# VH-VL binders against Large ribosomal subunit protein uL10m (mRpL10), part 226

Target 1, 224 residues: Large ribosomal subunit protein uL10m (mRpL10), of Drosophila melanogaster (Fruit fly) (q9vpl3)
Amino acid sequence: RGKINIQRPKAPHYERARVVAVTQPKYPELPKAKSCFKTRAERTQQQQENPYNEIIAREVRNWLDHSRLVAFFHLSSITADDIFRVRVQLHKQNLHLKSYGSKIIEQAVKNTRYEAIVPLFHSNHCIVFSPDPEKTAALLRIVRRVPQMVLLGGIVEETMLSRNQLVAYAQMPGLHAVQAQLVQTLSQAPGHLIQQLQAHQNSFVQVLDVHAKNQMNEETPKST

## First folded at step 14 (VH-VL)

Design ha135 (from ha1 with light chain Y93F; framework fv_anetumab)
Fold by ESMFold2-Fast, scan of step 14:
Structure ha135 (fold): chain C 224 residues (1-224), chain A 119 residues (1-119), chain B 111 residues (1-111)
Amino acid sequence: as target 1 above (224 residues)
Amino acid sequence: QVELVQSGAEVKKPGESLKISCKGSGYSFTDYWIGWVRQAPGKGLEWMGIIYPGDSDTRYSPSFQGQVTISADKSISTAYLQWSSLKASDTAMYYCARSFLYWGDFDYWGQGTLVTVSS
Amino acid sequence: DIALTQPASVSGSPGQSITISCTGTSSDIGGYNYVHWYQQHPGKAPKLMIYDVSNRPSGVSNRFSGSKSGNTASLTISGLQAEDEADYYCSSFTSYSDPFVFGGGTKLTVL
């Protein structure tokens, strides 16, 4: 590259606008709807009087319907600068980080096969969407280096997967037939998988604390 | 198998233009950032800038913004570092290195390109 | 910009242990676990020795270890060997707009 043919192009402002556009959520900015973190009082007020919840719920359903990979995360306190950095990196891999209130998620998945995921979102959370399930390995490689994001589970090819099952899927060989067989095998225990995803909602606080402390204390054995 | 191969040494005069290259092989070039690091004779490492070849997203160190241009051609898995007008103070070894993450480590480095600018 | 602070030189004898410090601020080393260490032999490109404070890449001797306390990261080399004689550089993430800063470098002499 390095092509500059036009008189006085607005390159610096264009680059800033482009980066912002690439990383911004596609959803319209609605009161208290764009962040994973909200106080209880703020969430209650939003849910009682905000008429836009239905519009956002439709958008969530659209993402679910058009994504072959959906990953659910607990999100600890993170600065706007840091989450923006993570969003940009994920977007490079066709991975789209979104945040929605728990009521909106409940409304979006009500009367769908995914209704059972609602309990995962009782605390701070965010979701990563992608049309490409082959990006699961890249997603986990990125997120393991973001201590504020902890994987809860996900959906791959319409199949509910626990944290451990999603990690196993990411480690599978790239042959499409092998991956399809794995997803089919995992789909044979849907009730157990849903129960596993729900159980994680309570145990993760302790696991997250231990994980964060271990990373900060720099106890990391094992190399390849 | 992962390798970053840089162009050969250059000897230039002040005011001349120069473009050096860094070719990646053995990995998916468009999935990694390429950073450029400068090392003046007998001195330490200085980060200059970084580019994501997949979309040409580029960031510069404040010390090098406006001094150099970083670019990439993903069709030939090559990143570039360019000067429009060299100065004697540009005499240095220039390294390229890859990183999977924008905030990450540089796990593979090129062999370096020595640029000498005569006074 | 102000680089991360490292001692200009450290020395040790074969078989001994040495530690190289890397000091920054709460907005870089103190604020993140994104501290990396590079080894550079004369005339050679740098080599990654430690990433994310304490992790070793494949092929790096277990004699190399990393740690962090507050605003200071440390690289420790145990069982010093002659081939460890090199320059060592730390680096840290700082912000999205200026993501990378290097330390000034430390020359390790094995006497």
Scores: ipSAE 0.791, ipTM 0.906, lowest interface PAE 0.7, mean pLDDT 82

Design ha138 (from ha1 with light chain T94G; framework fv_anetumab)
Fold by ESMFold2-Fast, scan of step 14:
Structure ha138 (fold): chain C 224 residues (1-224), chain A 119 residues (1-119), chain B 111 residues (1-111)
Amino acid sequence: as target 1 above (224 residues)
Amino acid sequence: QVELVQSGAEVKKPGESLKISCKGSGYSFTDYWIGWVRQAPGKGLEWMGIIYPGDSDTRYSPSFQGQVTISADKSISTAYLQWSSLKASDTAMYYCARSFLYWGDFDYWGQGTLVTVSS
Amino acid sequence: DIALTQPASVSGSPGQSITISCTGTSSDIGGYNYVHWYQQHPGKAPKLMIYDVSNRPSGVSNRFSGSKSGNTASLTISGLQAEDEADYYCSSYGSYSDPFVFGGGTKLTVL
């Protein structure tokens, strides 16, 4: 096994390259130090037009506007490696897992038809987007084996659905027209859904615990 | 209805190439990972690698990286395990098995392909 | 390479209950609920008996049950029958680079 330049030994060369790059007058990046930016961000929190927050809020609005499937989840403590694993698996099904701060979500949906979702984000959360509502079954099948993610509800074909309604939608045949008809049928009583998705503060932990235990105790896989 | 069918037993000499197959039926082939598991004579199960046929994302165990190649042809719902140059130590039973999740269980297994490498 | 520790053999008489242990670390069995058990009869492919610690696939007898405590998972077979005589393997998620870690296997003998 040769060690000299046959395979790139990263440790010494990588460290040296980083040190040389930092020889620039102050910071390796053109933007000023992160600590200064954080201080300024606090001062500009009062300002409605924060460029950084507006860029991320526009990203959220674009996802909402271009996704025919949006699912909202409570997210318990999870490592970066584990959420990456889940994100990769979801991406294979054209499902895009995103995490945004609650204030960013509020800014993104303020004065839009989606403003009603804001209460869902008072706790730790994440959102899964897809242009393909046929992927709802795949989404739920993946997430049932990720105990840190608990389904709260979602939006399918611009219609807000509760957890139970999304589960029902996922069990439908793969014909788009039939599934669209189910969505219309399940959403006959508009206005009650948002209240149904809300739970007392003390109920969240119990719901999460029940879901975690149900994941462990399910005897038969719902394989298609 | 779900079935994984593997190719028949092989008898080869050291240095020869080999490609064995695993055909899935009765399910959406591109929605499941296909893993390969080796079992040397009289020994336990040993994971070799896994592939997602939908995008050909392939992962290998450190012990088998560079020793074998895993591939899949989604048009015929078939996964492959191949060696460029066989060694006597490759003599083993080789199983394919499907998993819905990268961190999941192998719920269906092929019947196994016995590979014997002798001079 | 054995990453999960199982007893080499266990034995029991018909009608009894036996338990097979599978011990790992806090990074695999202790860190996740992704523990699976496989049954292998001589000359045959493995069969999934338990997934995610305690769940049974359709078609698996309710005599088979699984549990986990700390870094040790257990497979329990109640009402032991002659056809249960087989090798049993545990498996756990380890890491992104090592997602399928197998135990060394346990030979169950029905006396």
Scores: ipSAE 0.795, ipTM 0.912, lowest interface PAE 0.7, mean pLDDT 82

Design ha139 (from ha1 with light chain T94D; framework fv_anetumab)
Fold by ESMFold2-Fast, scan of step 14:
Structure ha139 (fold): chain C 224 residues (1-224), chain A 119 residues (1-119), chain B 111 residues (1-111)
Amino acid sequence: as target 1 above (224 residues)
Amino acid sequence: QVELVQSGAEVKKPGESLKISCKGSGYSFTDYWIGWVRQAPGKGLEWMGIIYPGDSDTRYSPSFQGQVTISADKSISTAYLQWSSLKASDTAMYYCARSFLYWGDFDYWGQGTLVTVSS
Amino acid sequence: DIALTQPASVSGSPGQSITISCTGTSSDIGGYNYVHWYQQHPGKAPKLMIYDVSNRPSGVSNRFSGSKSGNTASLTISGLQAEDEADYYCSSYDSYSDPFVFGGGTKLTVL
């Protein structure tokens, strides 16, 4: 006990997962193939059998409406313990990791300017929400150390940004005025935004794997 | 310019209480974990625990749970390691170090605090 | 006690390359890319040399490189210099010890 401090009020959505993780036995080996998200078939079946999908769609709309930062990720196989650890670290920075079925997301963004993001969720995915867009830099610092999470793109101040535009935004000074100007400048660029966000998600994982492998191989050869 | 500055060496008797400090500067103190690492004379490194100063979320090594108390005061960017009753076996060099991630590397270290406990 | 296995000592001559191994299990080195290496000179605090298996912090010589195969991580130091003589510790994220486990340390002697 005592791994997670819950003495002060926490966001309700994290309390249950934290308590469960603290009480779970520690095993030497964790299954790496398991995702914290249901398979597509399982998600589809649950949505058809669940009469409360409208309530979850409203939860998604609430997160979209109250978040000035929304980031979309492809999620490779990751254990429940590992994703919980990432979720706790993100929460320290007011970043809220959520997963929803593709049909729930479709219903949530239906009849909105963001309907085009639905194809991003054809495979395993997760979304990070924050009311604070200045936390984009912290988000990227955390996620670059979690190879199972691959940034696809996001929304900052209601403006859709590609991965490269989010990286540029994160590297700006922490002044609100400067960051607001950057968002305006990036959003005025000739757009391939929807095409970039809709790119095959497995290609991002492949590119990161090759990059990580090349970085490791480059460090193995002689340094002098 | 990131720096972790620890309190000076201590010489104590068994049964005495002690609180040593680690002050961070040159960075956002509440955005990094502070870990405590022990090194007994002539021995290797062993981690004791880690604290997130922003919310005082503290996690201990199983070997040190209940043996020491780790705390932080974010208003003065200082983390603490405390014993209620010292033992001769607590004689060691104690390092603080910062980590951006709970599971991450310690990128900056304090200079160490030597604690000697003898009759 | 659960600890990563390192050789107690290694030695090399100036200009040569040496490798220090760090062996664990699937709950630490084998399961994660969170292996870090620290250098400690006598009487001084440890210094981070490698993080996340193979990444170098700013200011660390490219003579230092890291790799991992299965349950074993390796630190390689090329072009050995007298100043490299120190103790080297590996550490890894460990799901059992949560979050860290250290190796026993390796004393590098430059002959």
Scores: ipSAE 0.732, ipTM 0.872, lowest interface PAE 0.9, mean pLDDT 81

Design ha14 (from ha1 with heavy chain G54A; framework fv_anetumab)
Fold by ESMFold2-Fast, scan of step 14:
Structure ha14 (fold): chain C 224 residues (1-224), chain A 119 residues (1-119), chain B 111 residues (1-111)
Amino acid sequence: as target 1 above (224 residues)
Amino acid sequence: QVELVQSGAEVKKPGESLKISCKGSGYSFTDYWIGWVRQAPGKGLEWMGIIYPADSDTRYSPSFQGQVTISADKSISTAYLQWSSLKASDTAMYYCARSFLYWGDFDYWGQGTLVTVSS
Amino acid sequence: DIALTQPASVSGSPGQSITISCTGTSSDIGGYNYVHWYQQHPGKAPKLMIYDVSNRPSGVSNRFSGSKSGNTASLTISGLQAEDEADYYCSSYTSYSDPFVFGGGTKLTVL
């Protein structure tokens, strides 16, 4: 039986976060940790007419415009302490983990070159931004050790890449010219990448939904 | 090759101050956490604290907070463990070890610094 | 703090398999897959043998394997050899404020 009201976080968790903040008062990411939680995303969906949506949408556009690396993730259930841990580790590598509701993302990317990403955000999600595309390898090294985050794809140097293409990019030598050539080569299948990214997310969400409804005690399917 | 090289053995009296070092080489020092682990004679491993050299973000085990100071100098790829006033109970082997992740494994370890505190 | 629970000693003969257990709680071993195993020979620094429950670093013999069931993690050494005689320590992530806890250690004797 769940004890957590989706509208009310546990009191012990707030006390624990306060203790952590006292130990590391200079951590700017502590207040933002909640933005990546499932509860946050669902609240945003319910507040469709919120007058602050345009302000937040402008923030999202600013992140997209100033980031040379953007990575999209499906986010499974994760505690506030655990997402804070991940956010701090990512921040050490100039990687900025953010979560926004799908309506805000749609509003932010409407009439932009990024409008095609909207279908990726029909389920629980988060986004990692960085001004430094060389950090793709560090990003993948970190998230490989965070089972709640599943890479869907991303944008590198304004080019849409599938999950496999991002992995290939990360494995390239640290020479910027070689990486730029790889991005150009990988992007030669226009219009197919978004469909692949959406299909992967939909498949994963379906597996999670079946697992949650059936409450399998034995094993989870290996489909994703 | 990746190496962590620690300072030599120390023999001190109670009440004296001490600072021991751990120098990393063969990797990007500022991309890894450095942890300190204590091992009293004939006893097991005890985690003391961890530091991220790039920004000096430091966390201590509750058992060691206020008893030691951990610091780092990224310009010379060196981490430090310091006591303001040593006790006989501080007699132990002290290891430094690196971890890529705050919650991760310690993949490379220093050779250890033996600290003996006796009157 | 309270350390993870390991048997003080285990023993086996060459060629046999032995298993070392490491028991914690639902907030450490039971809550995460961040369990690591270290081998320490007398007078030497610890060496990483297993990370994240069951993964081997490069250079570690495939005779070493790890697993987890509930609140208990296990290190299994197959084809036991004299050089395996050492102390073995488990560790687990617990929380952001206290990220590491070690087991008390297990002395392996090869008979």
Scores: ipSAE 0.798, ipTM 0.911, lowest interface PAE 0.7, mean pLDDT 82

Design ha141 (from ha1 with light chain T94E; framework fv_anetumab)
Fold by ESMFold2-Fast, scan of step 14:
Structure ha141 (fold): chain C 224 residues (1-224), chain A 119 residues (1-119), chain B 111 residues (1-111)
Amino acid sequence: as target 1 above (224 residues)
Amino acid sequence: QVELVQSGAEVKKPGESLKISCKGSGYSFTDYWIGWVRQAPGKGLEWMGIIYPGDSDTRYSPSFQGQVTISADKSISTAYLQWSSLKASDTAMYYCARSFLYWGDFDYWGQGTLVTVSS
Amino acid sequence: DIALTQPASVSGSPGQSITISCTGTSSDIGGYNYVHWYQQHPGKAPKLMIYDVSNRPSGVSNRFSGSKSGNTASLTISGLQAEDEADYYCSSYESYSDPFVFGGGTKLTVL
């Protein structure tokens, strides 16, 4: 649109403006602005951060509470396209691949029977959930062909299991009573399981080192 | 025992429609992908497309997108490859093969269906 | 789609070892360990011989072995026998849109 002229002299409201100016209290602003503003800013930031994390932590707790199979993985560097194909393949077997930050996992499991899993998530990780524990065999068969995902352990029927115990469970599919008994038989105290899972993580680091050395050797010409 | 059994050889004229089949047995049909691989006379193997019978998720090679239709009927453990209008260039051996993974190996193959299209 | 490069033919004598190469790019053979080898006798369906670079299915002779270096995968057949005379195809994963790329095939002749 065209130009618009502004009003130059502003005299019409002088009497009312004068009354307001005289009536306004005269206070020093510095102490009030400094202390009150800082406290309010801190309060606002904490409220914003806490509600977001709590909502997602509740989602994680719901997955844990409603899943009869939960598997924990170390996740090496993987492209978005590659994780997508893995997620699609898993979903066909009612297996749900989720990734959550370590703080959210800690918040979700704090003061629960699953608190012992927190150390597993100090590095890159992902979790697979399923309402169907019969899918453990399918899960392991898929993941063994995804070198970026390394099984650390899991929970079956609310029982913490090491990697080897999950593998043993997977070898007995379709026998409900036997599977339930196996889970109970393989079950171990959370402290002992955490040591086993940490040992597996340390073994994984060694496996990565060996694999890296093998990759170096692959580049070197081999004797015929 | 795992087996993929394909329909018999077909002799067709250009412009005719055709639907060939691949029946799986001895395994959980809905837990494996079924891929279709073409081999023109004296030529190599060429992937056409793949289907997951459990949910009918179907993917095609760019070379065959729109030229063929892949489908499956999980109630009878059978996958299909279909042409609406055959061309002489469709003359080939067609294999079905199963794969557990979308990025996996074809561990069992059908015996093949020879399709001959001539005028 | 991108095809993998194999020699058209290779030959050997009974009891010898031969190697068949399969060369791709960093987006297929170089990027993944999803390399598979298939054997095809004339008029027959292909048979899986090696999967994931170096693994043998049950029932496949240990005379067959696989390896990979950079963008090249190799199938090695030791103690060559007359029955090994066949066409050999490599395949690799490349992308979600092209999960099965095949090599052109290699005709193995046992002289």
Scores: ipSAE 0.805, ipTM 0.913, lowest interface PAE 0.7, mean pLDDT 83

Design ha142 (from ha1 with light chain S95T; framework fv_anetumab)
Fold by ESMFold2-Fast, scan of step 14:
Structure ha142 (fold): chain C 224 residues (1-224), chain A 119 residues (1-119), chain B 111 residues (1-111)
Amino acid sequence: as target 1 above (224 residues)
Amino acid sequence: QVELVQSGAEVKKPGESLKISCKGSGYSFTDYWIGWVRQAPGKGLEWMGIIYPGDSDTRYSPSFQGQVTISADKSISTAYLQWSSLKASDTAMYYCARSFLYWGDFDYWGQGTLVTVSS
Amino acid sequence: DIALTQPASVSGSPGQSITISCTGTSSDIGGYNYVHWYQQHPGKAPKLMIYDVSNRPSGVSNRFSGSKSGNTASLTISGLQAEDEADYYCSSYTTYSDPFVFGGGTKLTVL
């Protein structure tokens, strides 16, 4: 039909504007007048002491407090266009993909029951939040077809679950009250929450190591 | 069971308007994308556009941008494909199909609506 | 628009194996594992046969398999039967603004 007028581009369609707002970075803008002569160590120290980091950490705590579903992922190399595609698809299901620096995550969960999760976020990561735990099945259905996202575990109804426990939860029928009670029962393994968290942490590290090694082996040509 | 049911065949003259429908049943209509695919007589499949009924987020193929309008009414689980002014070149079979993912497969298809445009 | 290349026709005899190729670029088939195959009998709607390169939906015969190497995806039909005679289309994800591209289609004749 008619050619698009590139000299006077129209504002994004409402849906596009909403998507842009959803994917917009939530980090406060740094002052442009800041010196570029700072060393890496000085920049890292300033980031940890930056009062704006506490504001973002508070935002992360708010997401944790008001989300009945939180899922943790390792994120392999992915283009900006591809992660945008995934973020939009997740948002359709009331699933909110967020990326925060490891220092901000550490500040957010410090002195909370989730503090031991911090080591999982040292490498590249992302988190999906939702107020609706019934969306766990939709979440897993989406991410199984995004090879760059590797599920590590999550939190459902304030209960920390391993990858396998999240998969089991997702397969339960649509009786939410029964599912919530089952999650509490399922997560009450012999032993304390600290022991469970440490076991899951070691398992997740092992999965990441195996995955990284498999990727390295795939890049090495086979002699045939 | 999942089913997509399309409206019946249409015979039109050039310049006339037309709106065809695709009704989904047996699943959560607002959780799946609905794509429209065209097949001219004796030709292959051409993607026209896709809509997410839950929020009416719509994307068009560059070849069909401005030539058709895709819409959906989630209250009756129905998606629509509309022409303001038909051309003889619009003569084709039109399929609707659902996809869970924007980048995914079309797992269920409607039976097709044959549109014939002749003077 | 980015087009996927398929042979116009392929033929085989009952019991044989045949392969249909689908060739694109590094920005579609080469860049993603989002390749899907559809079967269309005359006068009927297409039916999904393979999704994400090699996965088979429930109800699809295990005689159908998919693979990919570089910029080329392939659909293989083993133990060819008369009812396999149909048109076969490949499709791939490309970009967010134009997410689907189809191949030109391959007519399979069972002789």
Scores: ipSAE 0.807, ipTM 0.917, lowest interface PAE 0.7, mean pLDDT 82

Design ha143 (from ha1 with light chain S95G; framework fv_anetumab)
Fold by ESMFold2-Fast, scan of step 14:
Structure ha143 (fold): chain C 224 residues (1-224), chain A 119 residues (1-119), chain B 111 residues (1-111)
Amino acid sequence: as target 1 above (224 residues)
Amino acid sequence: QVELVQSGAEVKKPGESLKISCKGSGYSFTDYWIGWVRQAPGKGLEWMGIIYPGDSDTRYSPSFQGQVTISADKSISTAYLQWSSLKASDTAMYYCARSFLYWGDFDYWGQGTLVTVSS
Amino acid sequence: DIALTQPASVSGSPGQSITISCTGTSSDIGGYNYVHWYQQHPGKAPKLMIYDVSNRPSGVSNRFSGSKSGNTASLTISGLQAEDEADYYCSSYTGYSDPFVFGGGTKLTVL
């Protein structure tokens, strides 16, 4: 049927039809015109007013409210196949890897005790949630073997912890009184997470590598 | 004390079925993958497949897909490698090994199970 | 399937250093830092010597070191000793659908 499309209408009839089309009332295309003439800041503001963003922000608040462990990561470039294997591995340990836009996170934590985490999400990021804080050691053991994910800090039992404090918490699993005392003692300054964002990439890699090596050397199998 | 203990040597005829075992102890069995590695006489290591005992999530090497079945029983901390019909070419040493990560190293290995298939 | 390429044999004298290469593709060694090295003595199960290119497990001598450049990983053994005489295998992660490939193995002889 492509042959019939090659045969064009007669020029006189075509010209008359085209003149009629050109003289029809013109209506402005408001949606496209508005989008094209808005600044990046205005576009970002419109994004904040999107009703779908509020639905997703409520999902983020629900995850924060029902998770006793939340860990924040910088995420470097990673393939779909590679993030999938990490997500599957984490899921086996009841650890849930989620990625949300920075504006959605800002909406989710605004006017909450967690508002201080917003600066962590100005770069590429992901968050791991779990209802089980005893899984912190498993989380760090998995993530130290994923170079694209760099730990920034977290929240344990509603208390904000720096990277070093979260690492310390992971080293003392199963001792409820010691864990409660550690969490109570470790953090009084929400700004600790912001300071970690300023750290050089090599420093994060070096600290994590040293910790991984020390943790492996200190965790000796016990003969029963 | 982490240990993987495999079942004893087997001598079989072609066409017979076989199921060998690998029992883990001294660690949380359901938190580690169990891989199976084959070594034919005088040859190198060859990966066969891997299983996560906690949910029985299993992946096979393309060379062994449909040739063997890998399973696990988490109640007794034991993984299995099974053949419905053995061939002479299945004669090999079979190792189980654990890995914390799907993409990770095998840090502890079983002692191996020698399977000999001859008529 | 295609195995990673290792030399069939290498040899050295006590106290010397030797290096074993392991060459793959951009889809395995070149694409990931998940290269592991295993030592196997005759009649024994393999033993993990190096994981994630250059890391040593607890109990492995610091005479063993690993590195990677492009699509080639290397195991170096310094201060060679008689007990180092064994077969050495490299392995690499290759992706979710077929996660592991082994090298063909290298027989190390200590003269």
Scores: ipSAE 0.795, ipTM 0.907, lowest interface PAE 0.7, mean pLDDT 82

